# Ledger of designs, part 32: VHH binders against Transforming growth factor-beta receptor-associated protein 1 homolog (tgfbrap1)

Target 1, 275 residues: Transforming growth factor-beta receptor-associated protein 1 homolog (tgfbrap1), of Danio rerio (Zebrafish) (Brachydanio rerio) (a4ig72r23to297)
Amino acid sequence: RINIECIECCGQHLYLGTNDCFIHHFLLEEHTTAKGKLAFNAQKLLHKYLGLKKPVVELKAASALERLIVLCDSAITVVDMVTLEPVPTGGAKLKGVTAFCINENPVTGDAFCVEMAVVLARRRAVQICTVHEDRVQMLKEVTTPEQPCALSLDGYNICLALSTQYMILNYSTGASQDLFPYDCEERKPIVKRIGREEFLLAAPGGLGMFANAEGISQRAPVSWSENVIAAAVCFPYVVALDEGFVTVHSMLDQQLKQTLSFRDGQLLQDFEGKV
Below, E stands for the ipSAE of ESMFold2; O stands for the ipSAE of OpenDDE; V2 stands for 0.75 times the mean of E and O plus 0.25 times the DockQ between their complexes.

## First folded at step 24 (VHH; framework vhh_vobarilizumab_d1)

Design y01 (from m05 with E60Y; at its last look DockQ between E and O 0.08; V2 from the best seeds 0.00; counts 0 for: pae E 3.3 > 2, placed apart)
Fold by ESMFold2, look of step 24:
Structure y01 (fold): chain B 275 residues (1-275), chain A 119 residues (1-119)
Amino acid sequence: as target 1 above (275 residues)
Amino acid sequence: EVQLVESGGGLVQPGGSLRLSCAASGFTFSDYAMAWYRQAPGKGRELVAYISSGGSTSYYDSVKGRFTISRDNAKNTLYLQMNSLRPEDTAVYYCAADLGSDSWYYDYWGQGTLVTVSS
């Protein structure tokens, strides 16, 4: 069976990565129902087999470059966001990666590179790097108290899901803030940047909690489920993956706005025209 | 066998200068980009300077204007000229080469040379 492994969104574009090495590309179209409520339908645009015969583990939009960054078979590759055709990344292949994220608030002024943070297998560290057309440059290795499982980045702030807890580390100042414990053996962590200095984190009890460098936000949490395995943020919305379902929540009021089911390469919305 | 050997480290006063060298062997030096990295006590490694096979350079912000990376392809040697040294430049400095490994790291690193800046 085909399973969704990861999810990413950019604007109204939604990308699903599958265990049979496909990326499925949808356009989410917002509309008002007959009841006057906000809803979404998903229009399939295309899909692409990546040719690796491995699960697509992670997808990240690099919107400034109009590229989609793909983690498959422990390697980072780049595709065009619209066509999903491969784009060369330069002279080095990005391999040995277990997790990565893109800095959408970059500290480098070069518009022609991608700022990334990556985690390599068996490292208690994060590698801060830039990906240029002709090279990959590690800028700094940032040591962590435990092997990171997931991460997100905003400017100099790294929000980390370690083996036993979430934390935020500023790699420019060295300041750190423990957030809360979780057990990576029991739950897959989720860490997503939602804006400047703000992150969304999967918490026990099926909750999405908001945090920054000063601690857990008093924002009302997102009520997900214990089965959420991945999420993507396209402010003001978060899109979450749950056992073949995709849910859309508003970050402004924390309310569920839509549930879509994935079946045979299609996203099926709630019953249209419901009275 | 690829080998990178750094030299030129030592004790220097703030405001002083040092020139580091890295002797390279076991590969076609001129074909590959080279870099200097440093590691201060208790810290992770960080980029100091990079030079492409074609001679293009880049620098970490804290060393811009003070350090100069260069290469001599005839001597298979990488250099780092360090001027206006500050106590925060104290670190072990490493020479690194990327020969197309499957890793994020440069796979080939020297043993390092210690630079201490103190008064």
Scores: ipSAE 0.355, ipTM 0.746, lowest interface PAE 3.3, mean pLDDT 83
Fold by OpenDDE, look of step 24:
Structure y01 (fold): chain B 275 residues (1-275), chain A 119 residues (1-119)
Amino acid sequence: as target 1 above (275 residues)
Amino acid sequence: EVQLVESGGGLVQPGGSLRLSCAASGFTFSDYAMAWYRQAPGKGRELVAYISSGGSTSYYDSVKGRFTISRDNAKNTLYLQMNSLRPEDTAVYYCAADLGSDSWYYDYWGQGTLVTVSS
């Protein structure tokens, strides 16, 4: 059975990663129906086997580079967005990757690279690197108290989920702030960038907590399911996914705005609150 | 011990062909991705061709249509068939093995084989 494991969208281009190690590229075409309603057609352009016999776990577009960053078999591969073929990375292979995130608030002034943070297996560190059209370069390795389980990056600020604790680390100054604990045995940590120097975290007791770069909660937490498995933000709303429901919460008044029945859901990608 | 030994390099005229081989030992060859790199005089090492453990291939743009990377798992050998060679293809060619370490780069490299394309 072929399952979609992840998706990425760049404009009208839709990319799907599947469990059988394929990337599928679709072109989305918008049209108006005879009744005047918006409809979409998906035209398949290309599918490519990555040759690893492993699920494509995550896709991230680097549109400025016409590259797609692919996580598969604990390795990051950069592929061309059109041909889906691997492209040269200057010898860098980025193996043993357990998590990565793109810096949506890059610190470099280079518009032709993407900043990325990478967690490697069995390492108490985060690697900061840049992805270019023809190479990947490590900029810095940042030591962490434990191997991170999840991370998000904003500017110089890394928000980390460790084994039992969240923290924020500024890799420029070296300053760090412990946030609050979480029970990794009970549920998956959630670390989500929601804006500049602001993160959403899954806290104990069924709370979505907010933290800025200083580790301060500027927003009151939202109360969501204790079984939340994923979250997305579309300001001013937080969308939470659990095993049976999607819930929408307001970040302004912390009220539950909507509950949708949605069983056995999986977050494939967050498109500004579209999950 | 992991070993990669390149062979097949030499002098060839423009438009000629050459086949490089890389004999691999010390690991389960069939389980790992392999690559060919080259380094021209005064230039950095660059990826030429990649082949996954599953046989998926990728090529540097300048060699597409001319070079073919392949592998014989039974012989633990990586190949690079180079056709329509050009002077700019002159370089030391290296085979590399990706054994899945935490290294940023390929884990093992051969000593290289020199390919010279000249009239």
Scores: ipSAE 0.053, ipTM 0.546, lowest interface PAE 2.7, mean pLDDT 91
ESMFold2 (binder alone), look of step 24: mean pLDDT 82; pTM 0.814

Design y02 (from m05 with E60W; at its last look DockQ between E and O 0.46; V2 from the best seeds 0.00; counts 0 for: pae E 3.9 > 2)
Fold by OpenDDE, look of step 24:
Structure y02 (fold): chain B 275 residues (1-275), chain A 119 residues (1-119)
Amino acid sequence: as target 1 above (275 residues)
Amino acid sequence: EVQLVESGGGLVQPGGSLRLSCAASGFTFSDYAMAWYRQAPGKGRELVAYISSGGSTSYWDSVKGRFTISRDNAKNTLYLQMNSLRPEDTAVYYCAADLGSDSWYYDYWGQGTLVTVSS
């Protein structure tokens, strides 16, 4: 059975990663129905086998470069967004990757590169890298107390989920701030950038807690399910996914605004809270 | 056995110059990309310069125009010419080799050479 593992959307271009190591590229076309309603057609443009016999676990578009960053078989591959062919990485080895995130607030003024943070298997470190049209360059390796389980990046600030603890690390100054513990045995950590120098974290007791770059909570936590498995943010709302429901919470008043029945859901990608 | 041995580090005044060398052995030097990294006290290790097997070079922005990475394949030696040195360039400089293994990024590192820029 072919399953969709991840998706990425860039404008009208939709990319799907599947469990059988394929990327599928679709063009989304809008049309109006006979009843005057907006509808969408998806035209398949291309599918490409990556040759690794492993699930494509994450896709991220670097649209300015016309590149797609692909995580598959613990390796990052950069492919052309049109041909889906691998492109040169400038000699960089991009293996042993357990997680990565894009810096949506890059520190470089170069519009022709994408900054990302990479977690390495069996390593207490995060690597800061830049993806260019023709290469991937490691800028800095930042030591961490433990191998991170999850991460998010904003400017110089890395928000990390360690084995049992969240923390924020500024890789420019070297300053770090411990946040709060979490039980990794109960659930996967959630580290989500929600804006400039602000992160959403899954805290114990069914709380979505907020932290800025200084480790301070400027917003009251939202109360969500203890079984939350994923979250997305569309300001001013937090969308939480658990085993049976999607819930919408307000970051302004911390109230539950909506509950939707949704069983056995999986977060494939969040588009600013649009699922 | 693969070995990378850095040399050339030392104390230099701001505005001064140093030339680092990395003697490589245990592999076909000419076939592989090399890099210089540095690590300042209390900071993470950062890329300084990269040179491909074919001789293409890349530099960290902070060192562009000041540092030059080069290689002599006949001598199995990697070089880093550092000009217009600044106090912020103070760090242990490491030579790294990318031999294409399954390890992350660079397979081998030298022990490093200390560069101190101080008045």
Scores: ipSAE 0.036, ipTM 0.344, lowest interface PAE 2.8, mean pLDDT 91
Fold by ESMFold2, look of step 24:
Structure y02 (fold): chain B 275 residues (1-275), chain A 119 residues (1-119)
Amino acid sequence: as target 1 above (275 residues)
Amino acid sequence: EVQLVESGGGLVQPGGSLRLSCAASGFTFSDYAMAWYRQAPGKGRELVAYISSGGSTSYWDSVKGRFTISRDNAKNTLYLQMNSLRPEDTAVYYCAADLGSDSWYYDYWGQGTLVTVSS
């Protein structure tokens, strides 16, 4: 009935967006078990109804500004990351959006704005823009082979999930690199920046593969499940959403560290060993 | 009726200068932010320079230090002074105005003026 649609993390904060238009906010408290292993306890802080009968499609934290960017009903809005109250951004100027990401290595160098890439419905392009407190500024339209299903950015490198493959496009040089195939009808793509010119991609077989502009990395993949639908990166960890539970893997050794179950708006501790 | 009319484009050698003008009408010019964009053949449009109603400016990195955006609110005119021009500055340059519609991009665009930088 109620299911998690997206996940985002920022420091110790974890955000879950649901199909009934809520954001659930948790604080993750790190502790060491009696056996000397790191673990997290989730403490519910609050939840917020966003006012629609639509799923929360995506959440992205802009931690330097203490904001959470929300995609719901094909529109982008901004909320305060602590209170989840709406923050004015000059109105609802970002409509028709199907995917977006934040550029954590921005090309503008403007500390007073958030640099984003946005995919608009029925366009074979990515809109590079900056979001200011009072406006959205389009910087560049980057033509793509297809309307992207998902994307991530690092500097000038756009990692794209197309309908049947992943690729990286550098929109400064025009260089491109095909990565590997997948089928968007069979599996929802995941594309996440994890560092300078490096991305984590959902691959067939429940794997998370590493890639850059040179191609697929030789690093050992992350072993997710075949039902992983979303992920968030809080280096060195990747947090993945898997049909009603949340997994934590370390990107240093690609091992599962913890599983948490979501029930009745709460995250319940579920000890290591679950799939 | 909102009108934006660019002028001042032309052929110039590398290292040369041009000044573009954009005559604006049909709105209260001084109340709104303005920008210059450009589009090279086969590429999408990109921001060149922005100026707020209050005169605050910003520039795309490739033009910083070479281009200067300014406005004359008494004449309802936006300017772009382009110095030290390079072949990669060759493009159609567009004047744009943000009148506060629901659009997340600029509402109104001129027809553009061609700048060609070559020997």
Scores: ipSAE 0.286, ipTM 0.678, lowest interface PAE 3.9, mean pLDDT 83
ESMFold2 (binder alone), look of step 24: mean pLDDT 81; pTM 0.813

Design y03 (from m05 with E60A D61Y; at its last look DockQ between E and O 0.41; V2 from the best seeds 0.00; counts 0 for: pae O 4.7 > 2)
Fold by OpenDDE, look of step 24:
Structure y03 (fold): chain B 275 residues (1-275), chain A 119 residues (1-119)
Amino acid sequence: as target 1 above (275 residues)
Amino acid sequence: EVQLVESGGGLVQPGGSLRLSCAASGFTFSDYAMAWYRQAPGKGRELVAYISSGGSTSYAYSVKGRFTISRDNAKNTLYLQMNSLRPEDTAVYYCAADLGSDSWYYDYWGQGTLVTVSS
């Protein structure tokens, strides 16, 4: 059975990663129904086998470069957004990757590159890289106390989920701040960038906690399910997914605004909380 | 046995120049990509320059225009010409060889050579 493992959207372009190592490219077309309702058609443009017989785990568009960053089989591949063909990485070895994230607040003034952080397999380190049209460049390797399980990047600030602890690390200054523990055996960590130098984390006791670059919580935590498996942020709301429900919380008053029944759900892409 | 031996490090004043060398042995040098890394005290290791087996080069943003990576395949030697050195360039510089393994890291590293830029 073919399953969708991840999705990415860039404008009207929709990309799907599947368990059978394919990327599918669709063009989304809006139309109005006879009843005046907005509807969407998806036209399949292209599908491409990546040749690894492994699930495509994550897709991220670097639209300015017309590239997709692909995580598959513990390797990052960069492909053209139109042809879905792999593009040269300039000799960079991008294997042994367990996770990556894009810097939405890049520190470089180069508009023609994308900054990302890469978690290294079996290593206590994160690599800061830049993706260009024709190459990937590793800028810095940052040592971490443990191999990170999850990460988010904002400017020079890396928010990390370690095996049992969250932390924030500034890779410019080397300063680090421990945040709070979590039980990795009970649940998957959640690390989300919610804005400039601010992160959302899944804390013990069914709490969504916020932390800025200094490790300080400027916002009161939201109370969500202890079984939260994923979260997304669309200011001023936090959307949380558990095994049976999607819940919407306000970051302004910490109130639960909505509960939707949704069983056996999986977060494929949060699109800034636009579900 | 694969060996990488760096040399050429030392003390230099800001604005000065140094040329690092890396003598490679134990493999067909011309067939593989090479790189220079550096690690400043208390900081992580960072890429400085890369050169492919075919001679294509890439540089860290911080050194672009100042540093030049080159290779002499006949001598099995990798070079890093460092011009307009700055205090922030102070680091141990490492030579690395990519022998085509599936590892995230380079397959082999040298012992490093210290470059100190200070007035």
Scores: ipSAE 0.032, ipTM 0.276, lowest interface PAE 4.7, mean pLDDT 90
Fold by ESMFold2, look of step 24:
Structure y03 (fold): chain B 275 residues (1-275), chain A 119 residues (1-119)
Amino acid sequence: as target 1 above (275 residues)
Amino acid sequence: EVQLVESGGGLVQPGGSLRLSCAASGFTFSDYAMAWYRQAPGKGRELVAYISSGGSTSYAYSVKGRFTISRDNAKNTLYLQMNSLRPEDTAVYYCAADLGSDSWYYDYWGQGTLVTVSS
């Protein structure tokens, strides 16, 4: 059975990673329906088999470099964002990785590298790294209270999904803020940067909750379902994977704008005409 | 079989200098990049300095201008010259080698040498 495992977006581009090692690439076109409602059409651009029978666990766009960073088979690889063809990663396959994210608010000031945070198997730590054309350099190991299940990064702030709670840790100052509980064994956590100092988190009750280092934001939550397993942010939209459907919410008003179904490698507007 | 042995650590006053050495064996030293890392008590390891097989160097911001990494390929030895030492430089210093396909996670580490900067 073919399942979507992860989702990423960059501009109008949507990427879906599947359990049989494909990336499906779509262009989302915004339009107004005859009733004046906002809707999205998904145009299939291409798909690519990555050469393994393993799930594509995570996808992240590094848009400044026009690269898509892929976690599959516990390893990080890089593909061209448009063609999905492999790009050299400095001569070595990065192995033992269970989770990663990109720092879209980098702290190094080096325009010629990408900042990443990586979680290695059976480590209670996060590895802060820079990715260069010829190598990946580990800069700092940040000790965490537990092995993280998921993470996101903004500047020095790491938002962590631990086994039973979310927290934010500033690895420059050492300051930490516990957020709220969840259960990693019940549902897959979601942690996504949405802007400077702000994160979107999957919360109990099917909510997408906003948080920062000072706690839960007063911003209204996104109303998902209990079954959302992945999300991607391309402001002002958040795109989520919900029971094999892709949903599009606006973060400006937290309203559902579109539901799309994934079937035989295609995305279709739901049959009931919901926006 | 791969072995990295650090030496040269010790107690030094603020403003002082030390030179660390790392003797390498069990591999073709000149073919591989090397680095110094450090770990202060209660903290994670952090990069101090890096040197490629071709001699290109880079440094952590906190040590730029004070520390110099170098290598002697004839003696299979990596060095770290540490000048203008500060109490914040107190740590165990590790020599690391990048020998495998895992180029961003160093495969081999020494046992470390302690540097203490205090009066």
Scores: ipSAE 0.248, ipTM 0.680, lowest interface PAE 4.5, mean pLDDT 84
ESMFold2 (binder alone), look of step 24: mean pLDDT 83; pTM 0.831

Design y04 (from u01 with E60Y; at its last look DockQ between E and O 0.52; V2 from the best seeds 0.00; counts 0 for: pae O 5.9 > 2, grease 25.8 > 24.2)
Fold by OpenDDE, look of step 24:
Structure y04 (fold): chain B 275 residues (1-275), chain A 119 residues (1-119)
Amino acid sequence: as target 1 above (275 residues)
Amino acid sequence: EVQLVESGGGLVQPGGSLRLSCAASGFTFSDSYMAWYRQAPGKGRELVAGISSGGYTRYYDSVKGRFTISRDNAKNTLYLQMNSLRPEDTAVYYCAADLGSDSWYYDYWGQGTLVTVSS
């Protein structure tokens, strides 16, 4: 059975990663129905086998570069957004990758590169890298107390989920702040950038907690399911996914606004909570 | 055998200058992307500057305007001119070579040279 493992959308371009190591590229076309409603058609443009016989775990578009960053078989590959062919990375092979995230608030100021943080297997470190059209370059390796399980990046601030605790690390100053503990055996950690210097974290007791770059909660936590497996943010709302439901919470008054039945779901891409 | 040998490190006062050299051998230097990295005590390794085979240069923000990376392909040598040195520039500086192999980033690293900026 072919399953969609991840998706990425760049404008009208939709990319799907599947469990059988394919990327599918669709063009989304808008049309108006006879009733005057907006509808979409998806035209398949291309599918490409990556040759690894492993699931495509994550796709992230670097649109300015016309590149797609692909995580598959614990390796990051950069492909062209049109041809889906691997592109030069300067010979760098990003292998042993367990997680990565894009910096939506880059610090280099180079409009023609994408900054990302990479976690490598069996390493207590995070690598800050830049992806260019023809090269990937490591900017900095930051030591961490443990191998991170999850991470998010904003500017110089890395929010990390370790084995039993969250933390924020500024890779410019080296300053770090321990946040609150969590039990990785009970639930998957959630580290989500929600804006500049602000993160959403899954805390014990069914709480979505917020932390800024200083590790301070400027917002009251939202109460969600203790079994939350994923979250997305579309200001001012937090969308939480558990095994049976999608819930929408307000970040302004911490109220549950909506509950939707949705069983056995997974987060493929949040699109800023608009999925 | 591939070798990268850094030299030129030492003790310098704030505001001073140093020039680092990296002598490369055992590979086609002219075809390689070369870079300088540094690692301060207790900190991670960070990019200082890079230079492509074609001479395109890139600098880490903290060293822009102060450091200059260059290469002499005829001498198989990479250079780092460091001006206006600051105490925070204190680190072991490493030369790295990227030959475009399947290796993770750089194929070869030097042993490093210590730069200490102190009054």
Scores: ipSAE 0.021, ipTM 0.269, lowest interface PAE 5.9, mean pLDDT 91
Fold by ESMFold2, look of step 24:
Structure y04 (fold): chain B 275 residues (1-275), chain A 119 residues (1-119)
Amino acid sequence: as target 1 above (275 residues)
Amino acid sequence: EVQLVESGGGLVQPGGSLRLSCAASGFTFSDSYMAWYRQAPGKGRELVAGISSGGYTRYYDSVKGRFTISRDNAKNTLYLQMNSLRPEDTAVYYCAADLGSDSWYYDYWGQGTLVTVSS
């Protein structure tokens, strides 16, 4: 039994990580149906076994570097975004990681490194680091109320999923804002950056809620289900993993545009009919 | 057993200078990456300066130009020369060593030495 564990998208590219340690890479192509509605087809490009016999926990595209960053077996590894082959990281030592994200709006002045935030096991903190060719350098440990379950970063703003609530904190000013409660025992949290200071969060009631540093977003929520376990944002679309289905919603109108089924390493449109 | 022992902390007036030392033992010092971190009360640790085995240095922006990290491989000692000290530099300063373990955390930390900058 093959379960999808995580999902990431970048442009038209969709990546699925599985519990049997594969990355599956698809191209999503937008088209208009005969009835004038927007739809997507998924073309399989390739798949890669990572060789660890562990679930692929998280994927993040670093499109400016043409890299896919992989969390598997509590370690960060880097693969080529197109071929999925391992890329030498120049001696980076990123192990013991339970969650991570990339700062796509970095605050350091060094254009030749990647800024990351990582959560290390059994730590009530976020480690802000820079990844260089020759060294990973921790810049700052940001204390949090508890070990985060998930996180996303924009500039100095860290959006955190704690055990029972979401919050945003600015680690430059120390300002913080509680967002809303959820229960990690009931469902896996989702925190994804969608733009400057704006984040997508999994909310109770099967909703994808948008929040910013002031708490309230002007965007209407995405209507998901209570069973959504992962999501990725490629504006204007949100792709989500719902009970083995991949759904595509538009953030412009919050409407479902496509449902795809994952079977035997393929992403198919033959499951939208009868349940 | 790996040991890192900091010394040289104390009370100093703004504009003053201090030199911190970290005596290292129990590992091959010349092959290690070494760093100074600091932690003010109630705050997380932050990088002050780092130095590679080959002598390449990195500094946190707020200390650049005022602090100098150096190492003496013959004495297994890491140094931090702190000039033009400010009240904001008040913190416990830690020596850290990376011996090439699988964790990106520095493998070993000292107990720290307190630096207080006050009029």
Scores: ipSAE 0.243, ipTM 0.667, lowest interface PAE 4.5, mean pLDDT 84
ESMFold2 (binder alone), look of step 24: mean pLDDT 82; pTM 0.828

